# Designs tried in a protein design chat: VH-VL binders against Toll/interleukin-1 receptor-like protein (TIR). Part 6

Target 1, 165 residues: Toll/interleukin-1 receptor-like protein (TIR), of Arabidopsis thaliana (Mouse-ear cress) (q9ssn3)
Amino acid sequence: TKYDVFLSFRGHDTRHNFISFLYKELVRRSIRTFKDDKELENGQRFSPELKSPIEVSRFAVVVVSENYAASSWCLDELVTIMDFEKKGSITVMPIFYGVEPNHVRWQTGVLAEQFKKHASREDPEKVLKWRQALTNFAQLSGDCSGDDDSKLVDKIANEISNKKT
Below, E stands for the ipSAE of ESMFold2; O stands for the ipSAE of OpenDDE; V2 stands for 0.75 times the mean of E and O plus 0.25 times the DockQ between their complexes.

## First folded at step 1 (VH-VL)

Design fa08 (framework fv_fasinumab; at its last look DockQ between E and O 0.04; V2 from the best seeds 0.00; counts 0 for: pae E 13.0 > 2, unsure alone 74.2 < 75, off the site)
Fold by ESMFold2, look of step 2:
Order: sequence, then structure tokens, then C-alpha cells
Structure fa08 (fold): chain C 165 residues (1-165), chain A 120 residues (1-120), chain B 107 residues (1-107)
Amino acid sequence: as target 1 above (165 residues)
Amino acid sequence: QVQLVQSGAEVKKPGASVKVSCKVSGYTLTELSIHWVRQAPGKGLEWMGGFDPEDGETIYAQKFQGRVTMTEDTSTDTAYMELTSLRSEDTAVYYCATVYDILTGYFDYWGQGTLVTVSS
Amino acid sequence: DIQMTQSPSSLSASAGDRVTITCRASQGISNYLGWYQQKPGKAPKRLIYAASSLQSGVPSRFSGSGSGTEFTLTISSLQPEDLASYYCQQYNSYPYTFGQGTKVEIK
């Protein structure tokens, strides 16, 4: 695989804090990490001659934050990630950052309002695929944010390092 | 269901200013990122700028820096684009368009356009 | 700034023809490319996002391909209602830029 980690996140919620720290720690540990943020100065753009970054990644670290599911791009990306997870081609590591896993599983709380907007703008079958991806994602074993983002970053990086063989 | 309704056509003299409005219905403006794109007669599309919710500020194309101001009134769900020091080459149809989320950058819904004519 | 160059600038084709429009970016833009259709007197309409993803409600005769710097919009069987100008747009970085457009006419 070309990447150890594909990092999926909503930049608005997390780019300047948690994601920046997580990315830097993964890189410090020599974990080949794709960060899909077009404004990242050190980001490596996917070459058109190569397979998509998701397809060539061993792990997908998916950081679901308050507004992750408000993003159609994030949801489309999650559908793709979960399709590869179902095939056994990628291992998904859920991170629930500032959100309750059950709210993600059932699209309740703040996600309920986000999905009302999606339902008013998008094809019902597309919205159903997004909901199914979130439900399946939330069934996986994952980590939740807590009192200290530094501890969460270390935990995630340790888990990846232990699984990288 | 999402609709962007722009103010009517305007005729201006060189050196004047114009302020085009874009009212959002079906959603609140705070949940959308509004960008402005213009099209001179017989020409292609030109991005002018728009609100970037990642930075919480408006980004202007360098060509218009210093002449354009884009503002929003969330109490009326109305976005505005003001262009000053008008020239004849500013004659164009001005569109507002949404960017649904900041990471996509593609334009989802468009207003009907506002023709601004700059002539003596 | 990332310049977008479309080819051809115009074309004339018969109904049922396969039509191909190309778009070249001056720098790599991954798949951050959209295609828009603009009928005379109307606002643009998004056909394709992420280079190849078809917008809901767009006929399946439209398809997009490419990544990096080279992109293609294909209309597999041109219909009379496809008479329009077509634009590519990169959203990899600010300033967002459009190709100059391709005017498609029916013979």
C-alpha cells in the first residue's frame, strides 16, 4: 500500500487543533499519512496515474466531529471508505470527536438537523446511503474524545503503530 | 427548495458603485457559503470571491481586491456584493452561488443573475 | 493561480453523436474539478463534481473522467436539449478558476 493511514475529517471543526496534532504525531512516527485537505502546505496530491488514496491505504482514521455529517464531501468519502471496509480492503478506526457515538449511529442530536437539510437538498437514495454508512461506521469499535486531546492522539498513534507490521 | 433570488438589473455610470443582493430561502444564510461569479457579455465565468467558513472570513480574487466587498445580513438571510469604481469592463451578469461545504468548493445552487451595465 | 484550458472552444455535432470536451489544468488539482452546463440566458447548472461523480438528476449520457491535470466531459449520445456552453471549474485552491467554455451546437 502507498499509505498507512487515510485521514478523513471535517476541516472546519478540527483542522487547526486536533487534526493538526494527530497528523504531526503520525508523521513523527513515520506513519505514511494522507491528509485530504487541499490547503495543506505539505500535502501530497494524488497523481492521476496512481490509485485513489483510500484504495491504497491500510487504515482509515475517520474523525467524526460536530459538523462532519453536515459535509456532503465527508459523507461521500465515508461511503467510499465503508465500501472498502466491507470488502476487507481497509481497516476503519472511528474517532468520535465531541459527538456521542449513538447520535452518529442513529443520526440524532445535531445530526438530525443536518440530515433534515440533506433530505431537502439531495436524492433520497443518496441520503439513505449516507445514513447507512454512518450507522455501519458507528458499529465499529472506536475512540471518543475526552479531557485531553494529547492523550487521544497518543492512543490513536499507538494503536496504528501496534497494527502496522 | 433552496433558492437564491438576486436584486434586479442596474445601470451605472463609470466611477459609481453597485450593491447586488442575494436572498436565500429554504435555508438560513449561516449554514451556506455564498460566492460571487460574474460573466461579461459573450464571455466565460469569473470567480470574484466568497465566504470561507473555515477561516470565518471572505476571500477576494486578487483582481477585485480593494474594489469589492461581500457582506451578509443573517437576520434577513441576504448576502451582498458591492463593487466600487465601476468601469465599462465591469458590465456583466453577476451571480451568487452556494458552496454547500467548504471542502468541495464546487457551486451547488445559483441565483438567477443580476445584469449590471456600466455606461456613460 | 491555476489556469484551466478547455478544448475545443466550440463544436457543432449531430444528435446522437458522441461529444468529448477536454480540460487541462496548469497545475495538479487531483480530482477537485466540476463540470457545468449553461443554457442561453440561464445560470450555470452543475453536472459533475469530483471529476467523475454525476450530480443527481443529470442524465447518464453525461460522464466525466480524469485526475491531476487532464479531464474529460463526455456526452455519449448528444440530444437537442444539450445545446449549451460547458465549463470546467477547479476548486483545488483559491482563486477558483473556470475554463473559458465550450459552446456546443446541434447541426
Scores: ipSAE 0.000, ipTM 0.503, lowest interface PAE 13.0, mean pLDDT 83
Fold by ESMFold2-Fast, scan of step 1:
Structure fa08 (fold): chain C 165 residues (1-165), chain A 120 residues (1-120), chain B 107 residues (1-107)
Amino acid sequence: as target 1 above (165 residues)
Amino acid sequence: QVQLVQSGAEVKKPGASVKVSCKVSGYTLTELSIHWVRQAPGKGLEWMGGFDPEDGETIYAQKFQGRVTMTEDTSTDTAYMELTSLRSEDTAVYYCATVYDILTGYFDYWGQGTLVTVSS
Amino acid sequence: DIQMTQSPSSLSASAGDRVTITCRASQGISNYLGWYQQKPGKAPKRLIYAASSLQSGVPSRFSGSGSGTEFTLTISSLQPEDLASYYCQQYNSYPYTFGQGTKVEIK
């Protein structure tokens, strides 16, 4: 396992606040963290012969925010993460940031319009895989954001630290 | 591919209880919202209850409240509907079915049905 | 509870005929209405959702229309395999309720 944690998030919503706080705290605790920055397109990060960062991570912290499901990049990434979770090779930690878990599970609320657009633009089989991944993800025990991001950050970091020992 | 397979036909005496099973394959039970619908011989469809995924609780039609219990065993991907204090008017085919969300395109699948006959 | 009333209760038509079934809700249900087909001895199969959206795999001769309280299911060219009972169902609010059904027979 090369990484302790793989961080999946929608950069538009969380990069400069919650994810920045979480990443810094994990690194401070010497937790080897891969932060997938999808808004930077400055070349290939690894050769095709290397295993993906998801595959070589022990934990995946997936932060689903208002616009996570609007991104095909995020949805493809979640499909891959949940495939490895199903095989037992990764432990997924769901974080619902400003969204209701049941809305994620059933693709309702803000996700309903996002998936209506996906259904009109994308292959039906791909859209089905995205929906299945979100439903499986939301079935896992997770945490919701509240009024105190620092408390949530500490809770996540503590859970990872405790499970590593 | 989702398939719902129900338990076989049963004959019960008035006052007995019946527990119908619905085995899910092709998906996990936790990915689906299971509802139960019955149909008396020669009559129409009657919704009994089901899991409301938005509120996270099971809702029963008032007519069956106090007599029906709907449960799920996630370890075996099986949903159950138990009806107690059976009367002759409970003779019906009982179906399990999944809920479909209009905006997201969730599938609507039905089991094959389980005939429950209540006779003295 | 929202009451769903269908008409007619039964009809008999010839192959190729246009058939229309109506469904009325006792209160507004927007477009949260589905139509189901039930062939003898089989479980129901959904034909239409959202009042007018055709379920995948359902022949294009089936169509739905309406919103609010009045809805219709139309079969543009009746086929022998369409012999079945048809039910409307509202899913706007709990408890979900079905219409009483319309039996369609082919001459």
Scores: ipSAE 0.000, ipTM 0.449, lowest interface PAE 18.9, mean pLDDT 82
Fold by OpenDDE, look of step 2:
Structure fa08 (fold): chain C 165 residues (1-165), chain A 120 residues (1-120), chain B 107 residues (1-107)
Amino acid sequence: as target 1 above (165 residues)
Amino acid sequence: QVQLVQSGAEVKKPGASVKVSCKVSGYTLTELSIHWVRQAPGKGLEWMGGFDPEDGETIYAQKFQGRVTMTEDTSTDTAYMELTSLRSEDTAVYYCATVYDILTGYFDYWGQGTLVTVSS
Amino acid sequence: DIQMTQSPSSLSASAGDRVTITCRASQGISNYLGWYQQKPGKAPKRLIYAASSLQSGVPSRFSGSGSGTEFTLTISSLQPEDLASYYCQQYNSYPYTFGQGTKVEIK
């Protein structure tokens, strides 16, 4: 595989804080990590002629923050990740950052309002796929953010390191 | 693709009970919110109740509270609707339906319907 | 409960005609309204969601409009296969409620 880790996250939420710390630690440990810059790419998808970074990654660290599900980009990415997960081609590591896993699982709490907006704009079939991905995602063993992000970063990095060997 | 397959037609006497099943395929029952809607012959659609994932509970229309019970068997991906103390006015086609947006409430997929006839 | 008043209860029109069905809510429901088509002996089929969003696969001659308490379903050019009953449904709040329906016949 080309990458050890694929990072999935909502840029507005975590790009300049938690994700930056996590990325730095992963790189420091010589873990090959893909971190796209969605802001600079203006929502452009990967070229269909090239393999998705997800497809050539061993692990997907998915950081679901408060506004993760508000982004159709993130949700589409999650669907793709979960499709590969189902095929056994990638290992998904759920990180619930400032959100309750049950809210993600059932799309309640802040996700309820986000999906109301999606329902008004998106095809119902697509919305259902997003929900299904989130539901299945939330059923995986994962970690929640707490009082110390540094501990969470270390935990994730250690898990990746241990699984990589 | 979601598919809902319901049990066959029923003929009941007044005062009896009926239990209609709805088998889900394509998706798991845990991924969907099942609702029940009935339609009397030549009449309109009437919502009976359904699962609300936001509250994590089944909500019944006031009209049917005390007489209707909606249950789910996740091991078989089958939803059930039981209506007791049947009356002639309960004669109708009963539909199970699922919502893509489980928190919104517009129905995208419907069962084929189950005719329940209540007659003496 | 939110009452949905649908009009007319029935109509007869010729192929090619413009047909409009109205649905009025007893209170504001924003855009949480769906329209369904039901052909004889079949389950309802959703045509419109979110008051004005066309379901995939539905002909473009169908359209929905409105917000708040007044809603309309329009068939720009009625086709023979459009013979059916049509229902509006609010999903703003429980209990979900339907209009009484409109039976569309083709002359």
Scores: ipSAE 0.019, ipTM 0.602, lowest interface PAE 6.3, mean pLDDT 89
ESMFold2 (binder alone), look of step 2: mean pLDDT 88; pTM 0.902

Design fa09 (framework fv_fasinumab)
Fold by ESMFold2-Fast, scan of step 1:
Structure fa09 (fold): chain C 165 residues (1-165), chain A 123 residues (1-123), chain B 107 residues (1-107)
Amino acid sequence: as target 1 above (165 residues)
Amino acid sequence: QVQLVQSGAEVKKPGASVKVSCKVSGYTLTELSIHWVRQAPGKGLEWMGGFDPEDGETIYAQKFQGRVTMTEDTSTDTAYMELTSLRSEDTAVYYCATGFYGSGSYYNYFDYWGQGTLVTVSS
Amino acid sequence: DIQMTQSPSSLSASAGDRVTITCRASQGISNYLGWYQQKPGKAPKRLIYAASSLQSGVPSRFSGSGSGTEFTLTISSLQPEDLASYYCQQYNSYPYTFGQGTKVEIK
């Protein structure tokens, strides 16, 4: 089924706080939202050969938190999202939750150690695609978490509502 | 959903070694922290060791240090626990269990468990 | 090593009863405490993590509380399917340690 919004996030960082609040607000506004932990709870990865929930979504809200880039699953998902963004088929809304955008852009700070581990375990070409996706993502206009999560939730929901209708 | 499937029951003599496997499906091993826990008949749970994603190293409980080895084969998404110099006191069900990497996984260490492998050590 | 002590070691209760199990750590462990249910012949299943966070899919009659050294698992209305052993587990520092377990029987 076609979604208005695809939510990409690191479950263990934000599932039971920010994402829960955002998801409830989007649903309350009748915005059809795909929450990846609910639909992909069985560990299913996206494939270019199959239509994914990402491909059939109008917007992707991507919440990059401290441990988002530690997950190869999240990074693969981001690569797919950014590929569709380049084709103009999806509008990406970056949310930097407790992380500095320049650290995401350049894979420095906490991401430096995460990528050192990825480089030791994964194919170099795959790691390069992950880095490029993060760099392209961080170049987009986005929002940072701050003093009030509720205000950020409302801002995201308002922007989607205004463009969806 | 992550699923862990362990190898079948083993019967060993004192002094032998046993190697238990834990096959991961639903995610790749590189995204998961695998730990091993045993339970002697009628007794409680005992942590043996596991992968610490913060250190990038496998940590063993001191009691087992020197006779336990935990390894992973990422090409087959299979984790192994080998215990050497077996004694009758090592008779137990051995479990693998896992959680995801990152600060969130520090709160979610044992999300998923294998079915257990009974290892019986008797003369 | 951090020693985890549970109380009681066993209990018998009737369906609908409120059941509480306590867990004491020999050192402060903040909120790095999980609760596990083990039914006869089965692998353990996590009920609670971070002392008070309910695992997805676990009935709301289960709740956890506490911080530091004193923790409680509560079953607000005991059901027949809750017959099991319950274990607390600290993951604040290595080696990880479990309580001795509490066997819950339905009378």
Scores: ipSAE 0.000, ipTM 0.468, lowest interface PAE 15.6, mean pLDDT 82

Design fa10 (framework fv_fasinumab; at its last look DockQ between E and O 0.04; V2 from the best seeds 0.00; counts 0 for: pae E 12.2 > 2, off the site)
Fold by ESMFold2, look of step 2:
Structure fa10 (fold): chain C 165 residues (1-165), chain A 118 residues (1-118), chain B 107 residues (1-107)
Amino acid sequence: as target 1 above (165 residues)
Amino acid sequence: QVQLVQSGAEVKKPGASVKVSCKVSGYTLTELSIHWVRQAPGKGLEWMGGFDPEDGETIYAQKFQGRVTMTEDTSTDTAYMELTSLRSEDTAVYYCATHYGDYYFDYWGQGTLVTVSS
Amino acid sequence: DIQMTQSPSSLSASAGDRVTITCRASQGISNYLGWYQQKPGKAPKRLIYAASSLQSGVPSRFSGSGSGTEFTLTISSLQPEDLASYYCQQYNSYPYTFGQGTKVEIK
């Protein structure tokens, strides 16, 4: 297995804060981590590496932040991750960062406006796949952001270390 | 196989508007992120704006904010750029192109000359 | 806005010469820089992406280097078909900006 963790996130929301701390801590614990920062690649539609790293990872840590679902790249990635989760090929660890799990599950709150835009631009079948992926994702046991990002980072890293061994 | 085909040249008077089309063939428009660039005669390239695939929104260069609108018609795989309140300095060749961060796709339309003269 | 300053504005060189075009960003852009070739009457064509990666189908005499604020396009052995204008472009942050261009002529 090439990676222990595939890290899915919206860079604009989290790149310079939470994700940086999480990535560094995972690396410090010798957890082989792929950090898919799509915004540093500036809008690649379909990266072969994106599909490949997901397939060869044990865990997908998916950080859903306020604007995660605004990104078609993040949503396409999530569909792929959830397809592998459904097959039993990857373990998904949801992280709800600054967003309510029920808003993700039903695409309400800020996600409602994001999906209004998607529906106006995209094929209905594609939008349905995105919605289903978010709903299934939000049904999984996960962690929510709260009082202290450093405590959340430690909790996630501890969970991965425990499950890895 | 993949082509971006733009509408033909236009001659406009100051104060008018122009709407340039960019039809995608050989690929699906919604799988691309279309950006618009113009080039005044004898001058360099100037980015005007485009669809940001990460945000799912269109971003306009500040210089054109309020005068430019970029839209898409997914039923015809056609992107549009409309520039209003035309001035003589808007005389340029207008290009549609794929996003510059796309390592696999570098496609440009053939360009549309827009001439603004009284 | 990130200003891209390109040098020289024009040059004339003989076939076989090594040609170097430089591009300076007014602030750091990591490696989010492309180099474009534009032949007269044609749309631009990308030669280099990510500062140093050669686009498929581009001759190996073209190479790019640099990161941060200083970037270079090199043509190791100039050919007659390389007569064109060359532009750098940053795509690190909006608005995306081009250098003013370098017109390359063959003697």
Scores: ipSAE 0.000, ipTM 0.526, lowest interface PAE 12.2, mean pLDDT 85
Fold by OpenDDE, look of step 2:
Structure fa10 (fold): chain C 165 residues (1-165), chain A 118 residues (1-118), chain B 107 residues (1-107)
Amino acid sequence: as target 1 above (165 residues)
Amino acid sequence: QVQLVQSGAEVKKPGASVKVSCKVSGYTLTELSIHWVRQAPGKGLEWMGGFDPEDGETIYAQKFQGRVTMTEDTSTDTAYMELTSLRSEDTAVYYCATHYGDYYFDYWGQGTLVTVSS
Amino acid sequence: DIQMTQSPSSLSASAGDRVTITCRASQGISNYLGWYQQKPGKAPKRLIYAASSLQSGVPSRFSGSGSGTEFTLTISSLQPEDLASYYCQQYNSYPYTFGQGTKVEIK
C-alpha cells in the first residue's frame, strides 16, 4: 500500500486544529498519511486514471465533525471509504468530533437539517447512499472527542502504530 | 433498490380488526422510516402515520389515534399496521411507504385492499 | 394541520397539450413538496421532490415549480401514457397531507 492512513475530514471544522495535530503526530511516527486539501482544490476529483488514495491506504481515519455531513464532498468520500471497508481492503477508524454517534447513525440533530438541504439539491438515491454510509459508519467501533484532543491524537496514533507492526 | 411487499387483500366485518404487513428488502428495516397511507375507492391519498427517526417514535394522524397501531419486527424486516373497530369508511387500499430518514416517500408497497362490509 | 388545495380536480386534454396542475398550501411549506403520479390500479410514483427536482427516470416533459404556498406541476407535452391521477404532498411538518388529486384524461 502507498499510504498507511487516509484522513477524511471537513476542512472548515478541523483542518487548522485537531487534524493538524493528528497529522503532525502521525508524520512524527513515520506513518505515511494522506491529507487532501479539498478546500483549495474545489471541484477537482480524483482522476480515473489514477488509483484513489483511499484504495491504496491501509487505514481510513474519518473525523466526523459538526459540518462533515453538510459537505457532499465528504459524504461522497465516506461512501467510497465504506465501500472499500465492506470489501475488507481498508480499516475504518471512526472519530466523532463534537458530535454524538447516534446523531450520525440516524442523521438526527444537526445532521437532520443538513440532509434537508441535501434533499433539496441531490437525487434521492444519492442521499440514500450517503445515509447508509453514515449509518454503517456509526456502527463501527470508534472514539469520541473529549476534553483533551492530545489524548485522542495519541490514542489514534498508538492504535495505528500497533496495527501497523 | 428498496422493495416493499405487502400482505394480501382482507375482507372484514364492521367492528373487527385488520393487520397488514409490509416486508422490506434491499435495505434493513432499521435503516428506513416506514409510513402508512390509505386510499378509499375513487378517493385521494391519506397519511395515517409513520416512524420519525428524529424523535425515535411513531407518529399517528389524529384521525386514527387510539384505533391504529404501527409496529416493526426488525428480525424479519417487516412492518405492521393494525386498525381496529373497522367501519365501512375504512374500506380502502392501504400502502406502506418508506424513505431513509423522514422526508419524502421514495418507495411504495403494492397496496393492500381492505374491504369492510356487513 | 396544513391543508393542500389542488386544482383542477380533473382535466381532459389532447396529446401534445400543455397541462398545468396547481397546489396551494394553507401555510408556508418552503420547498418541502412532492408530486406523485398514480396510474389506475397502481401505487403512486414520485415525479417531483423538493418542489422542482425531477426524480431520476422521469421524462423531462414533467416539471415542478413554486415555493412557500403556491406550487405547480407542468406537463409540457401530454403523452397518452400520462393518463393518471396526480397528487401533491407536503412533508414540511406532521401530519403529512396530500392534495385532493387531479385526474388527467387523454382525448
Scores: ipSAE 0.015, ipTM 0.596, lowest interface PAE 7.3, mean pLDDT 89
Fold by ESMFold2-Fast, scan of step 1:
Structure fa10 (fold): chain C 165 residues (1-165), chain A 118 residues (1-118), chain B 107 residues (1-107)
Amino acid sequence: as target 1 above (165 residues)
Amino acid sequence: QVQLVQSGAEVKKPGASVKVSCKVSGYTLTELSIHWVRQAPGKGLEWMGGFDPEDGETIYAQKFQGRVTMTEDTSTDTAYMELTSLRSEDTAVYYCATHYGDYYFDYWGQGTLVTVSS
Amino acid sequence: DIQMTQSPSSLSASAGDRVTITCRASQGISNYLGWYQQKPGKAPKRLIYAASSLQSGVPSRFSGSGSGTEFTLTISSLQPEDLASYYCQQYNSYPYTFGQGTKVEIK
């Protein structure tokens, strides 16, 4: 496997704080981490090469924040991640960052408006796959953000580090 | 493909109970919010109740409170609606549906005719 | 309970006609309104959700508009297969409530 961890996140919500702290801590522990920063590649849609890093990763840490489901790139990535999770090829670690897990599961709350926009502009079958991926994702055991990002970062890094073999 | 298949027509006497089933296929029952709607012959649609996934509670319309019970068997992916103390005015087609807010899925069963007559 | 009132209760129109059905809520419901089509002998089918969002697979001749308390369903060019009853339904608060229905007949 080329990577221990694949990080999936919405850059606008988490890049300059939580994801930066998590990535730095994982690298410090010699955990091979792929950070998929789609915003920095400006103007690129879902890359065919993104499937390769996901496929050759042991863990996927998926950080669903307020605007994660507003991004078709993030949703396409989640579909791919959940396909590999179903096959047993990757272990998914859900992180709910400032969002209620039940809202992610049912696409209510902050996700309801985002999905109204998706339904108006995207192929219906594609939207259905996005909804199913979010529902399956939210059913996995996960962690919610609290008032201390550093503790969550340490918890994630410890779990990965302890199981890295 | 999500499909909801309901049990067959029933004929009951006043005072009896009826239990209508709704089998879910193409998805697991726990991924859906099942609601029940009835329609008397030649009349409009009437919401009876359903599962609210945001609160984790089943909510019944006040008119049916105390007479209706909505349950689920996750091992068989089947939802049930039981109505007790039947009256002639309960004669209607009963539908199960994924009838929750702006939720994208809005699938309906084919309906179950329940006739209450002496 | 929020009362939903539809107008007209019935209408008869020719193929190709533009038809409009209105729905009024007794209280503000924002855009939490759906429109359903029920053909004779069939289960209802959702046409519109969130007042104006077209349900997947529904022909583009159907459209919805409105917010708050006044809502409209429009069929831009009526087809023979549109013979049906149409219902508005609010899902702003429990209990969910339907309008009384509008029967659409083709001449």
Scores: ipSAE 0.000, ipTM 0.493, lowest interface PAE 15.2, mean pLDDT 84
ESMFold2 (binder alone), look of step 2: mean pLDDT 90; pTM 0.925

Design fa11 (framework fv_fasinumab)
Fold by ESMFold2-Fast, scan of step 1:
Structure fa11 (fold): chain C 165 residues (1-165), chain A 121 residues (1-121), chain B 107 residues (1-107)
Amino acid sequence: as target 1 above (165 residues)
Amino acid sequence: QVQLVQSGAEVKKPGASVKVSCKVSGYTLTELSIHWVRQAPGKGLEWMGGFDPEDGETIYAQKFQGRVTMTEDTSTDTAYMELTSLRSEDTAVYYCATSGRYWYDSAFDIWGQGTLVTVSS
Amino acid sequence: DIQMTQSPSSLSASAGDRVTITCRASQGISNYLGWYQQKPGKAPKRLIYAASSLQSGVPSRFSGSGSGTEFTLTISSLQPEDLASYYCQQYNSYPYTFGQGTKVEIK
């Protein structure tokens, strides 16, 4: 199978609000969307690797929220996404949801404590890759959340619809 | 192939602490989510806690909160579970276990062999 | 906490028999359910994950079904080596919880 969109997000922060609205709108527009979620149909098998859906996606909508960088799994996923972005095989759409882009870019603000924990537990090379991925991600042109989630959802869906191949 | 090898049996007095080890081979410890499950003699399985990759934090079952500490030594690929203030009802086999990378797939496919901890006067 | 209830608590069956064990969750857990086999003196072994996916290397006589709150493990043709306790486990929500177990005795 081949996806139009891969959604990367922190479930704790956004699964039951922004991501739910975005996913519903993308599906309504017949955009083939991969959402890394626990909701499985009866008889479905777990995906062995997130890397596979990322590689066969045309767009990655990456929603970085307050606790995105607290998750080593979100950070590993972002590293993979940014590797494919660098190769030109995926178009990344940054969404900063309740966080300041410069805090993401430099791992300051809410990310500073999160990365202090990562540095104490993980290999230095792995932490460096996570930092580089966040910096490269935040350098891309993106959108910040505001007072109206529905406008942001529509903007994302419109951009994908216009560029879908 | 991933293997989990645990430390040997322990006999402790009430009020003592026990620290059980779980050594990972065939993979890097930091790439795995290690959980701990215990089983009292003749009883069922009880989840104690484990690393939640979604939150980047170790989560403990409420029953053990304040008495259990789960740590990792990445230099030796060894996870530890320390239980303090031991009581006779803590007599059990303690298992470490892990599943694949994704936090939503936590049906454990790799288990340690178990460590019997006996608490007696 | 999500309570997991198994039935029966124990059963005795003959080689070749079809055996079913049920597991009920106190609230919806979608397909986030695993089944384990534990032989005497051994660590548990995963048989089924995602309610119905068979673990690699596990004999095809084992199968799982169900979703939401009701689940079953079936052994289509019981073998002597299947003498064990069987446990269901939900991993939809923390704390993870196990059923009380079903002991399968082979005559």
Scores: ipSAE 0.000, ipTM 0.523, lowest interface PAE 11.4, mean pLDDT 83

